# Miniprotein binders against q553d3r833to1016: the designs that were tried, part 1

All scores and structures are predictions.

Target 1, 184 residues: q553d3r833to1016
Amino acid sequence: NRFKSVNELYSTELSYLNSLLILRDFYFIPMEVEARVTKLFKSEEINKVFSNLKSILQISTEITHLLEERLSVSPVKIGDIFVKFAPIFKIYVEYVNNFDKVAPQLKAMTENPQSKKFFSEQRNKSRVATDINSLLIMPVQRCPRYELLLREILKHTQEDHVEFKNIKSAYESIKDINKYINDR
Positions, changes and structure headers below are counted from each chain's first letter, unless a header gives other numbers.
ipSAE, averaged over its two directions, is called F for ESMFold2-Fast, E for ESMFold2 and O for OpenDDE. V2 adds 0.75 times the mean of E and O to 0.25 times the DockQ between the complexes of E and O.
[cut] marks letters that were taken out.

## First folded at step 1 (miniprotein)

Design a1
Fold by ESMFold2-Fast, scan of step 2:
Structure a1 (fold): chain B 184 residues (1-184), chain A 81 residues (1-81)
Amino acid sequence: as target 1 above (184 residues)
Amino acid sequence: SPEELRKLESEIYRLLMEIEKLEENGDPELIEQAKDKLEELRNRVEELKRTGNPETIRLAEQILKWLERLIKMLEEELKRS
């Protein structure tokens, strides 16, 4: 059931996008405001911790819209969306590599007594239980998830299907990226 | 909590990467060991779902679905070996 697998890709991408928007709106943007107004944070440290989140957010937004558009039309055509996945793999490598490098800085930032109230208040305002650490790791977790989801779609796509080549290409690309990240 | 579930999800993905490597070696004993670890992680996710708030339940459902797929994949691999 290819259609079911594609709908799972869409629903999990939508959930993922919503989490990234919460990260942007309740942490990234407010932290930058505090850096300018109260000097609670250093802008350079904020930028290092959040890395290329803006790029990931833009790509996820576009993928979500494309999936939504394709799923709303019969027959469902999704092959050209998988061509879009190729550029995002490079973007994720940068984010994932940065995440481990900045873990000590993120810990220092979140455990600073001066900023503890800020993080508690932002978490409360977001109406979700997930904290900044849990949100920042989401792109790291999404890479293996893309591999799993693409594998399922490929499994339900016959070799003579017009979209088989594109789906297989996307799967192999993310598989290679995940292997590279683990072997660094 | 969603935070605890995200930690479990990270552990699952790390195990998934190890399983991908194991497929290249083809050792049935190692595959069975990996399957057992996934089943243990599934039990932990189910426990968190049982006592969780609505957000925790939603995230746990997604994680459980992935675990079920991974376990089935390893079961099929074991059938071949």
Scores: ipSAE 0.000, ipTM 0.122, lowest interface PAE 17.5, mean pLDDT 77
ESMFold2 (binder alone), alone request of step 1: mean pLDDT 78; pTM 0.734

Design a11
Fold by ESMFold2-Fast, scan of step 2:
Structure a11 (fold): chain B 184 residues (1-184), chain A 81 residues (1-81)
Amino acid sequence: as target 1 above (184 residues)
Amino acid sequence: SPEKLQELEDRINELAQKIEELERNGDPELIEEAKMLLEYLRSEVERLKETGNPETIRLAEQILKWLERLIKMLEEELKRS
């Protein structure tokens, strides 16, 4: 059913957003502080690893709030949200392509004996004791999941439904973005 | 095959939960379960190539590659913990 699919989109977006906030608050921001204060990290390397995370976080925050607002009223209409953000989802192409390119740099950074204590302490401070690697892959996972979720919503949306055109447009836009993701 | 895409989504959610549990518990058995799930999904993708449409095959291959990355991350996490 359509309602179950829309609720799944919201629930997973909320979880995704929370993971990105943990990544920002327990890794990105503290690493930038260490780069300035102790020189434990190079700011340039941090920026390469985290790429455009800030932009992705801003978009996910807005989508989460809009979905929460729309789900509180009937009839539930969410298609226009994704039509609005579809052009902006091109930022995911940059993040996903960068992820594979910086994997050796991330590994060197996390395996460095000098930074081992820092990463252990940040992981322990995080609400779910989540490792930086598991968090950084989240946007990579979210792209194909958006396509699956929108496809399922579209499947349960009849052609005469008020949201049909918007859901179909959003689905096709995400599908096109996923086709252009270069993860090799 | 919408049923097979739905099954892939369920298995992906299952794998994501195993990653969270491994981080909390440090249980090596979770990596073995994740690897078995990946092998199962790989065989499902190959089956879809025989009977599925091109769009379903593309999405399934993208999901398989994502799962391969997740397994690699789990192995690295276990090695470091």
Scores: ipSAE 0.006, ipTM 0.369, lowest interface PAE 9.4, mean pLDDT 78
ESMFold2 (binder alone), alone request of step 1: mean pLDDT 82; pTM 0.799

Design a3
Fold by ESMFold2-Fast, scan of step 2:
Structure a3 (fold): chain B 184 residues (1-184), chain A 81 residues (1-81)
Amino acid sequence: as target 1 above (184 residues)
Amino acid sequence: SPEELKLLEQIIKWLERLIEMLEEEGDPELIEQAKDKLEELRNRVEELKRTGNPETIRKAESELYRLLMEIERLEQELKRS
């Protein structure tokens, strides 16, 4: 039960990380190149749309590697990872709030006839069906999923378990962050 | 509790955005499955608002987790196309 929940946290984090890497490699970096070479995009607008993606990518990379490492040994302990990163999850507040603010800009960029070929070609090169809109929303979706995944792990962690306090602390921290995002 | 209802409504909001992605991909079967799941979740939240008892809330949370994991699976299937 607990092991299954921790593996779901890991497998969904790995999938999430891979989506962020696709976003970086097939959209963010190529768009910055186009901004310099063809002026198809403005670097300032790219930076506004992508916000602090680089920071989120760095955090997800570290969490993924730590989860993979911890799952290789018994007993499986992951609570300290999220206690360490809970304060840093404030970067998600910035990303989520920015996403709503830049939605019109993102729509204008993706519906612009001049950039249609670029986005179509990048999607084909990525070899995934998800487009830039679907990828950019992923950190917004990941925040509530962290809360639900940690709640499920906590539910299957007995009160006398060595991890109980750390998992509970991590859950409460993420819950507070999500509440803050919702109340903005 | 109010916190649990807010979590449920937030997940519903993100499921709506996932359905928009599925509609863009043009897979009618996956779109229909996602819409059915979303409608089921909305009906469940409305029942919680009317009844408000702890047993109903507990069942909704477990159902939500299952639905979220199933939606995650559909998202991965879409990515592989």
Scores: ipSAE 0.022, ipTM 0.453, lowest interface PAE 7.9, mean pLDDT 78
ESMFold2 (binder alone), alone request of step 1: mean pLDDT 70; pTM 0.568

Design a5
Fold by ESMFold2-Fast, scan of step 2:
Structure a5 (fold): chain B 184 residues (1-184), chain A 81 residues (1-81)
Amino acid sequence: as target 1 above (184 residues)
Amino acid sequence: SPEELKELKMLIEYLASEIERLRENGDPELIELAKQILEWLRRLVEMLKEEGNPETIRQAEQELKRLEKEIERLEQELKRS
């Protein structure tokens, strides 16, 4: 049903946000520290690999908080959140395009004998089995998942529902962005 | 959840470790990174308040407050040099 679909959008967003926080706190920030202290990494290379992760994190954080707030009030209205953020989701185009371009650099970085201990230690500290490669691809995978989740919510939203227009608009906007990503 | 609380504890330990490195180096960029980590950990604590053990959450909040004060002390020391 509709409520179940909205809760799945929220729960998967929360999980996604937590994964991005792990990526930032166990990889991005420690790597930037090592770049300055030990010169194990180049800050420029780190910035290229992580791209606009900070912006994506900010968006996911706000979406998570807004979804949590809206789920506490009846009737549950979330369509306007995604209508507001639809134009901003174009930043995912930059991240997805960058991911393909930096794949060789990421591989060189993770296979470098000097940094293997660092990556192993950070994975252990994170207490998750997910490595840096699996975390960095998450925004790439989240874009099509937003489309699928919004489509499922729309399927369970009757045409006379107060949210129908906003959910449909959000779905179509995300669908257009994903089409744009796939066409480039 | 237990896994999320373990992650929170590990991240707090990471911040504490980074603050020790700050004592050695005094790099302004490292101070800014420590502040960013602190802010994100505070947000993670807020998200876990409903799910987590209240005592564990309180301990995490107290430790983050202690680390915040230490970052402030290091920042002031850097400004005086």
Scores: ipSAE 0.000, ipTM 0.168, lowest interface PAE 12.8, mean pLDDT 79
ESMFold2 (binder alone), alone request of step 1: mean pLDDT 76; pTM 0.699

Design a7
Fold by ESMFold2-Fast, scan of step 2:
Structure a7 (fold): chain B 184 residues (1-184), chain A 81 residues (1-81)
Amino acid sequence: as target 1 above (184 residues)
Amino acid sequence: SPEKLRELESRIYELLMKIEELEENGDPELIMEALRKLWELIQRVLELKETGNPETIRQAEQELKRLEKEIERLEQELKRS
């Protein structure tokens, strides 16, 4: 049903947001501190690897908050959320394209013996098994997941439903983005 | 409380954006020490927030207020340069 599909979108967005917060708090910010204090990393390389993560984090935070509010009220309406964010989903193109380009820098950074202890300590502090490589790929994986989730919501939305046009528009937007990414 | 955590997250995000703006528009040589201090302070706020108990969240709020003041001061100094 429609409610179940929307709840899956919310629950997976919440998990995704938590992973991005771990990436920010246990990797991005500590690495920037090390770059400035100990010179263990170069700020330029950190910025290249993390790309526009801050923008993605802001969007995921807003979507999560709005979904949480909308799920607490009947009838459940979410279409306007995705109309608002559909043009902004294009930022994922930047992140995904950058991820491919910086794979060698990320590998060099994580395989550097001098930074091995840092990454081990941060993984332990985060209290999750997921390492930095697995966290950084999450936005890449979320893009096709948005398409699948929106498709399921659209499938359970009647053509004459007030939300049909907005959800269809959001679905087509993310589908175009994924097509662009895959054509590389 | 959930409302307090949302408020802290919003303010942390706003300050991170301000730090990036200072990095973009400032002279790196003049602001390097200040930026280092700001990044250390934001890391401290995040560490306090992550412990999740009411006392450390209160401490995070206090550190966040100090960070906001430091950024205002730096913005004013850069305008005068």
Scores: ipSAE 0.000, ipTM 0.229, lowest interface PAE 14.5, mean pLDDT 77
ESMFold2 (binder alone), alone request of step 1: mean pLDDT 76; pTM 0.677

Design a9
Fold by ESMFold2-Fast, scan of step 2:
Structure a9 (fold): chain B 184 residues (1-184), chain A 81 residues (1-81)
Amino acid sequence: as target 1 above (184 residues)
Amino acid sequence: SPEELQKLKDEIERLAQEIEKLRENGDPELIREAESKLYELLMRVEELERTGNPETIMKALRELWRLIQEILRLKQELERS
């Protein structure tokens, strides 16, 4: 049903946001500290690997808050949220493009014998024991997931439903962004 | 929020005093514990940014960044020795 689909969008967004917060707090910030103290990492390389994560984190935080607010009232309207954020999703294009480009640098950082203890300790401190590679790929995976989730919501939204036009518009916009990402 | 903010300020002040003591004898284990507490407090300040007064949040964040600089200095001294 429609409510189940919308709740899945929210639940996966909350999980996604939590993963991005783990990435920031257990990897990005500690790596910047090590770059300045022990020179274990180069700040320039850290910035290249993490790209525009701060911007993506801000977007996901706002979407999560708006979804929480909308789920508390009936009828549940969420389409306008994604219509408003569709232009901002160009930020994901930058992140995805950068991810492929910095893969060799990320591999070199994680395979460096001197940094093995650091990455192991940070993974163990994180709530879900997730490694940095698994976290950094999450924004890459989230865009196609938005498309699938919006498609499922649209499938369970009647054509005469007040939300139909916004959900359809949001789905088409995200689909176009994903096509652009895949073609480049 | 106001009560949580006061607790946060108190914890930051306590940690500042703890870090000052580490200047006299920097135990690597205690330095690591202090660093862990700093990041925990930083995360709490960032959560509070959403609901708190911006000026108060910026003041707390500035103090946390001052404390992280002290920890970095202590870690460098350990590295040297």
Scores: ipSAE 0.000, ipTM 0.098, lowest interface PAE 19.2, mean pLDDT 77
ESMFold2 (binder alone), alone request of step 1: mean pLDDT 81; pTM 0.765

Design b1
Fold by ESMFold2-Fast, scan of step 2:
Structure b1 (fold): chain B 184 residues (1-184), chain A 81 residues (1-81)
Amino acid sequence: as target 1 above (184 residues)
Amino acid sequence: SPEELMKLFQEIYRLLEEIEKLLENGDPELIEQAKDKLEELRNRVEELKRTGNPELIRMAEERLKWLEELIKRLEQLLKES
């Protein structure tokens, strides 16, 4: 049913947002602190690896809160959120392209014996088994997942539903962006 | 409200940026300002617990706990200098 599909979109967005906040608070910001204090990392390399994560965090936070509000009222209308989001999705193109380019740098950084203790301590503090590599790939994985989630919502949305046109428009837009990302 | 939660996370992030500046400046007054802001944000989390998303509230609490630990560490480092 449509309501279950929308709830899946919300619950996975909440999990995604949590992962991004863990990435920021237990990795990005502590790494910047170490860059200044111990010189364990270089700020310019940290900024290259994390790219536009701050912008992605802002968007995911906004989407999460909008979905919470919309799920509390009937009929549940979320299509306009993703119609507005579709142009902003271009920031994901930048993140995904950057991820591929900085993969060797990230590998060197995480396999460095001098930083091994730092990464182990941060993983422990985060209370999550997920390491920095698995967290940094999250936005890359979320892009195709938005397409799949919107497709499922569309599948469970009748053509006469007030939301049909917005959901279909959002799905087509995100599908086109993902095709662009994959084709490079 | 959801808008208040977004604002809370933005302010948590701004506090962290101010703490990063503290590493450059070493100003004891900035430490006290950071502590005051941390307490303000903790009070706002308590207020939002009644209406906010429980998972987002828990995340905010964890970030504030981390900031407290960071401020304490920086205070210790400056005292030893």
Scores: ipSAE 0.000, ipTM 0.221, lowest interface PAE 11.5, mean pLDDT 79
ESMFold2 (binder alone), alone request of step 1: mean pLDDT 80; pTM 0.744

Design b3
Fold by ESMFold2-Fast, scan of step 2:
Structure b3 (fold): chain B 184 residues (1-184), chain A 81 residues (1-81)
Amino acid sequence: as target 1 above (184 residues)
Amino acid sequence: SPELLKMLEERIKWLEELIERLEENGDPELIEQAKDKLEELRNRVEELKRTGNPETIMKAFQELYRLLEEIERLLQELKRS
């Protein structure tokens, strides 16, 4: 069912966006404040750990908004959204490659006795069980999920459907990006 | 496109929160400059929402995004200073 597949894409994008906002509000912004005020963190280290999260957040915000608009009108067309954003998805390559490189730094940062209280307090304030490590890996996990979701939509899109070529193009593009990420 | 304006609005909201967090211990001069530029950006986005059509929004987007980048660079300087 095409309708169910598109709604799954939307609902999971909305959840993903919410997780990125929690990362921003309860970790990124407060850590930047601590870097300025108490020197608990260094801005350079924060920037390395969070990488291009700001760009990913903006892209997810735009995709979420566009999906919401398109779902309100029949027939539902979403393929052109992902065709438009496919070239921009190379920022995910940067994020994923960076994630592996900064894993030791992130571990040192979160296990530092001086910062442990900060992280536990921020997790409590966020009112979610998900910690900073689990939030930071979400863009890494979202890339393969985009591929699976687009593949499922394509499976339920007939070859003569107006959207077929755009969805197929979007699927092939994200598949190529994921292959590049995995081969690195 | 309304989608482009929404992208700008989300980034404006994030920058407003960052400025508020930094204002007590930040350089007052840089804080004031950042607030002034952010207010200008917010007012221009609101004007486009009220009077703009998709073509006008697309044309203005580049200039608004450039202003946004200027604010971000100013905040980066604030963190260093």
Scores: ipSAE 0.000, ipTM 0.115, lowest interface PAE 15.7, mean pLDDT 78
ESMFold2 (binder alone), alone request of step 1: mean pLDDT 76; pTM 0.711

Design c1
Fold by ESMFold2-Fast, scan of step 2:
Structure c1 (fold): chain B 184 residues (1-184), chain A 81 residues (1-81)
Amino acid sequence: as target 1 above (184 residues)
Amino acid sequence: GSKLYVIFEGDSPEKLRELAERVIEEAKKLGGEVWVFEDGNRLTILVEGLTPEEVAKEIAERLKELAEKLGLKVEIRVEEK
C-alpha cells in the first residue's frame, strides 16, 4: 500500500528528527557549555565530532514539516520535496566521511574518566536509552534508509500517478548519492 | 563567528525563565541561533551566529541591565574567532 510506505517515511523522519534534537540539546549544547566553563572539552574537538549536524537538523526539520503538510491532502504527493532537497543531500557526504574520520576521537572523549560522569548525567537527563554514539551514527544510517523508503514508495506508485516522475527522480538522486558515499 | 554565552544563577525559577525568554527573543531578532541548558538554579544560554563582536557586546549590555533589574547573579562571556 502506497499510503503505508509514505506514512513510514514520515514517521521515521519524525523519530529521526527527535533523535537529532536530543543529540543537540543533551550533548552538543551542554558540551559546548562545558568547553567554555570547565574546559572539560575543547570546542574545536566538539565541532569536529558534530560536523555539519546543524545543517542536517535544518533539512530534517523542513522535510518533516513538509511531509506533515502533504499527508493532510489527497492525493499525497511527496516526491517533489525530495527532488528539491536532492542537491542539498550532498551535505550527508560530508557528515558520513567525517564520522569515520573522527570515530577514534569520539571514543577517546566518551571513555575519558574525566568526562564519564558528564555523559552518564546527560543520558539520564535525556530520558532515552540511546547514548551519544548511537545518536551520532543516525545520519549515517538515514542515508541508505531514504533510498529504501523511496524505492518502496516508487514500487507502489503507478506509472500514471501524478508524481511518478518526481518519485523516480528522487529515488535515483538518493541512490546516486549513496553510491558516491559507498565508493569513497 | 562570535559566540555569546550567558550564565544566570538565582533562587527563583520564574525569574530565570523570564530572562531566558527575553534572551531568546533578542537573539532571534539579530539572526542568532540560541540553545538553552538548565542545571538546578543555573541557566546557561549559548548564542551563535552573531557577527561582528559589536553585536554580541550590545546584547550582553542589555542582558546585564535586565539581570540587575531582576536581582539575579549573571555572568556573560563573549568569544570572537
Scores: ipSAE 0.000, ipTM 0.215, lowest interface PAE 14.9, mean pLDDT 78
ESMFold2 (binder alone), alone request of step 1: mean pLDDT 72; pTM 0.638

Design c2
Fold by ESMFold2-Fast, scan of step 2:
Structure c2 (fold): chain B 184 residues (1-184), chain A 81 residues (1-81)
Amino acid sequence: as target 1 above (184 residues)
Amino acid sequence: GSELVVFFRGDSPEKLRELAERVIEEAKKLGGTVRVEEDGNELYIIVTGLTPEEVAKEIAERLKELAEKLGLKVLIWVEEK
C-alpha cells in the first residue's frame, strides 16, 4: 500500500542520516583533529575525500524532519518535499562524481600502515560494523534508492489522487538526475 | 550556521567536567545546542546554532583561555555549514 511505501522512504532516510552522522563524528571530525595534532592526515586531502558531505547531511536532516512531520498528519502528503529539493539534488551529482575521482586517494589513505590503527580504533568506537569506505559510498547508493522508492509510491498512488502530479514529477526529476550520473 | 567543536585527549576527568560545564553554560546563554561525545580519554563537545560566526569565535577564545588555566590541551575550531 501507499502508506507502507511512504513509511519505507522515511525509515530508510532516518537510517541513512544516522549513518552519515557516524561518518561525520567517528571519521571526518577525528581525522581533522589528527591532521592538526599529529599530522597523520592532510586537511586538504580530508576535504577532497569527504567532498560536500556537510551539504548532503543538511539536506538529509531537513528531508527527514519534513517526512516525520508529514507522516503525523492525514492525508499524508510528501510529493512537494521532493519537488522542492529536486534542484538541490545537484549536490549529489557533485558527490558521486567526486567519489570516483578520489577513490585512489581514499584507498591510499586507508591502506597506509601509519593510519590503520586509527581507522580500526574509530570503527570500534562507532559500535557499528560499517567501515569508512562503506559509509562514504552511502550517498552514491541513496540516489538510485530515492528513484526506486518514489516509483513504488507512484505505483500505489491512483491517477486521481491529489499527490499524483507531485510524486510523478519528483520521480521523473530524480530519474533524470540518476540517468545523468550513470552517463557512460 | 556555525558549528563549534572542542576536542580533548587526556586523563583529567575533573578538569574535563569543568570545561564541559562552561561550554554548556556559554552555549545556553547564546541559544546554542550542545552535544557531548565521550569515549575513554577522548572528549568531543559540539555546539550548533551559534550565529553569526563571530559569536562562535568569541566563545572559542574564552574556552581556550579556560583550558589553558586548567592545564588542558584542547583543540578548538569553528566550522561554517
Scores: ipSAE 0.000, ipTM 0.106, lowest interface PAE 22.8, mean pLDDT 77
ESMFold2 (binder alone), alone request of step 1: mean pLDDT 68; pTM 0.568

Design c3
Fold by ESMFold2-Fast, scan of step 2:
Structure c3 (fold): chain B 184 residues (1-184), chain A 81 residues (1-81)
Amino acid sequence: as target 1 above (184 residues)
Amino acid sequence: GSTLLVYFEGDSPEKLRELAERVIEEAKKLGGKVIVTEDGNRLVIWVEGLTPEEVAKEIAERLKELAEKLGLEVIIRVKEE
């Protein structure tokens, strides 16, 4: 069912966006504050670990709002959204490549006894069980999921459907990005 | 834009909340984004998007005066980003 696949894309995007907002509000921003006030963290290391999260947040926010708008009218058209954002998804390449490179720094930060209380308190304030490591990997996991979701939508879109060309183009673009990430 | 970091200490949650509300209000008037975090008896305020640096400094001075009237000890830093 095409409609169910589109709704899964939307609902998982909304959950993903909410997780990124938690990462920003309970970890990224408070860590930047601590780096300046208490020197518990180094600002340079925070920037390396979080990479281009702000850009990814902006993209996900816009996609979420557009999906919400498009799902409220019939027929449901979402392919042009992903055609528009496909070139911008190159931002995910930077994030994913960076994630592997900064894994040792992230481990050092989270295993540091001096910062253990900070991370525990931020997790408690966030009201979710998901820790910083699980949140930071989410963009890495979202890229393959975009491909899977678009493939499923395409599978349920007939060649004569008005959306076919846009969905196919979006799927191929995301697939190419994921292949590039996986090959490096 | 410039960033404003404000750090306060105090034993009164009511006074810290009053300060936080005024910071949010002032930053909104000037087009800034405000994030507030609590650390026990401390209040840490992050303001982004304030430009120029002179405006951020003026806000910092007003916040310092308010905090002193409320009996709070303060450390205020303004940085360009």
Scores: ipSAE 0.000, ipTM 0.108, lowest interface PAE 20.0, mean pLDDT 76
ESMFold2 (binder alone), alone request of step 1: mean pLDDT 68; pTM 0.552

Design c4
Fold by ESMFold2-Fast, scan of step 2:
Structure c4 (fold): chain B 184 residues (1-184), chain A 96 residues (1-96)
Amino acid sequence: as target 1 above (184 residues)
Amino acid sequence: GSRVKLYVIFEGDSPEKLRELAERVIEEARKLAEKLGGKVEVWVFEDGNRLTILVEIEGLTPEEVAKEIAERLKELAEELAKKLGLKVEIRVEIEK
C-alpha cells in the first residue's frame, strides 16, 4: 500500500524530529548553559559533539512541514520534496563522519562522575528513556532509513504513476549518498 | 526571522526570591515576543543558590527587533536582581 508507506515516512520523520528537539532542548541548550555558568562543560567540546545538528533540525523541520501539507491533499505527492532535499542530505556526511571522530570525547563526557548527575537529571526531565548517546546517533541511523522508506514507497508505486520518476530519482540519490557515507 | 537566546543566571540565598525574579523575566519575555509576533520557549534550571533561565525568542523581524528585546530583558533582569540583592550574569546570542 503506497498510502501506508508514505504515512510511515511522515510518522517516522515526526518522531525523528521530536527526538532531535529533545536532544536540543534537554542536552545541547542545557549543556551550553552549564558551560557558561558552572564550567561543567567546555562550549568548544559541546559544539564538536553536536556538530551540525542545527542544520539537520532545519532540514527535518522543513521536510515534516511539507509532508504534513502534502498528506492533507489528494493525490498525495511527496517525491519532489525528496528530489529537492536529496542533495542537501550531503550535510549528513559531515554529521556521520563527526560522530565517529567525537565518540571518545562523548564517552569521556558522559562517563565523567562530575557530569553523571546532570545527564541523569536531563534524561528524567525529558520524560523519555532515550539517553544522549541514543539521541546523538539518530541522524546516523536516519540516513539509511530514508533509503529503505523511499525504496518501500517506490515498490508500491506503479511505473505509470505521476510520482514514479520523482520517487525513483530521490531513492537513487539518497542511495548514492548512503553509499558514499558507508565508504568513508 | 531572527532568533534571540538570552541566558540569565541569578545567584542568591533565597530560592523564593529567585523563582519570583525568574517568573517576572519570563512573563516580560512572553509579552514582548507576543507583541512582536515572535515565539518564546523558556527553560529554567535550579541548582541550590543558582537559578538559570534560558529564553529563546524566534520569528522576529527585523533583526533590530531581536536586539531590542534582548536589551530590554537584560535591563529588566539586572534591575530586578539589584532590587532583590541577587547576583546576575547575562549572556545574549542573536542569530539571523
Scores: ipSAE 0.000, ipTM 0.128, lowest interface PAE 19.2, mean pLDDT 77
ESMFold2 (binder alone), alone request of step 1: mean pLDDT 74; pTM 0.670

Design d1
Fold by ESMFold2-Fast, scan of step 2:
Structure d1 (fold): chain B 184 residues (1-184), chain A 81 residues (1-81)
Amino acid sequence: as target 1 above (184 residues)
Amino acid sequence: GSTLRVTFEGDSPEKLRLLAEYVIMEAKELGGEVTVREDGNKLTIEVEGLTPEEVARWIALRLEILAEKLGLKVEIRVEEK
């Protein structure tokens, strides 16, 4: 049903946001500190690898908060959230394209013997088994997941439903972006 | 808004200045107001106007990591109001 689909969108967004926060707190910020203090990393390379993560994190935070508010009220309306965050799709194109370009730099960075201890220590501090490579690919995987989730919501939304137009618009938008990414 | 108070203690003026510079840079980016007080081998930095509280915790986490790397003693207090 529609309610189940919307709840899945919310629960997976919350999980996704938590993973991005782990990436920020145990990798991005500590790596920036190391770049300044020990020169273990170059700030330029960190910025290149993490791309527009800050923007993605901010948008996911706002979407999560809005979904929480909307789920507490009946009827549940979430379509306008995704219409308003249309720029999120452009941000994801940039991130996904960058991910492929920086794969060699990321590999060199994580395979560097001098940084192996750093990455091991940060993984331990994060208390999750997920490593930096698995965290950095999450936005790449979230984009097609949005398409599947919105399609499922749309499937369970009648044409006369107040949300139909907004959900359909959001779905078409993400579908176009994913097609663009896959064609390059 | 949130108020972040950080006290660093150490025997290196250079390291204390590095921390002050870092806090000022972060606070400017986030729109906070910074006050720095120096007393011998002790540096106290207060950042006001941070909202939400999560932003104040972001700075606190960064400062703990940086202080550890520099071998400085750190005490961090966050107050929300």
Scores: ipSAE 0.000, ipTM 0.272, lowest interface PAE 12.6, mean pLDDT 79
ESMFold2 (binder alone), alone request of step 1: mean pLDDT 73; pTM 0.658

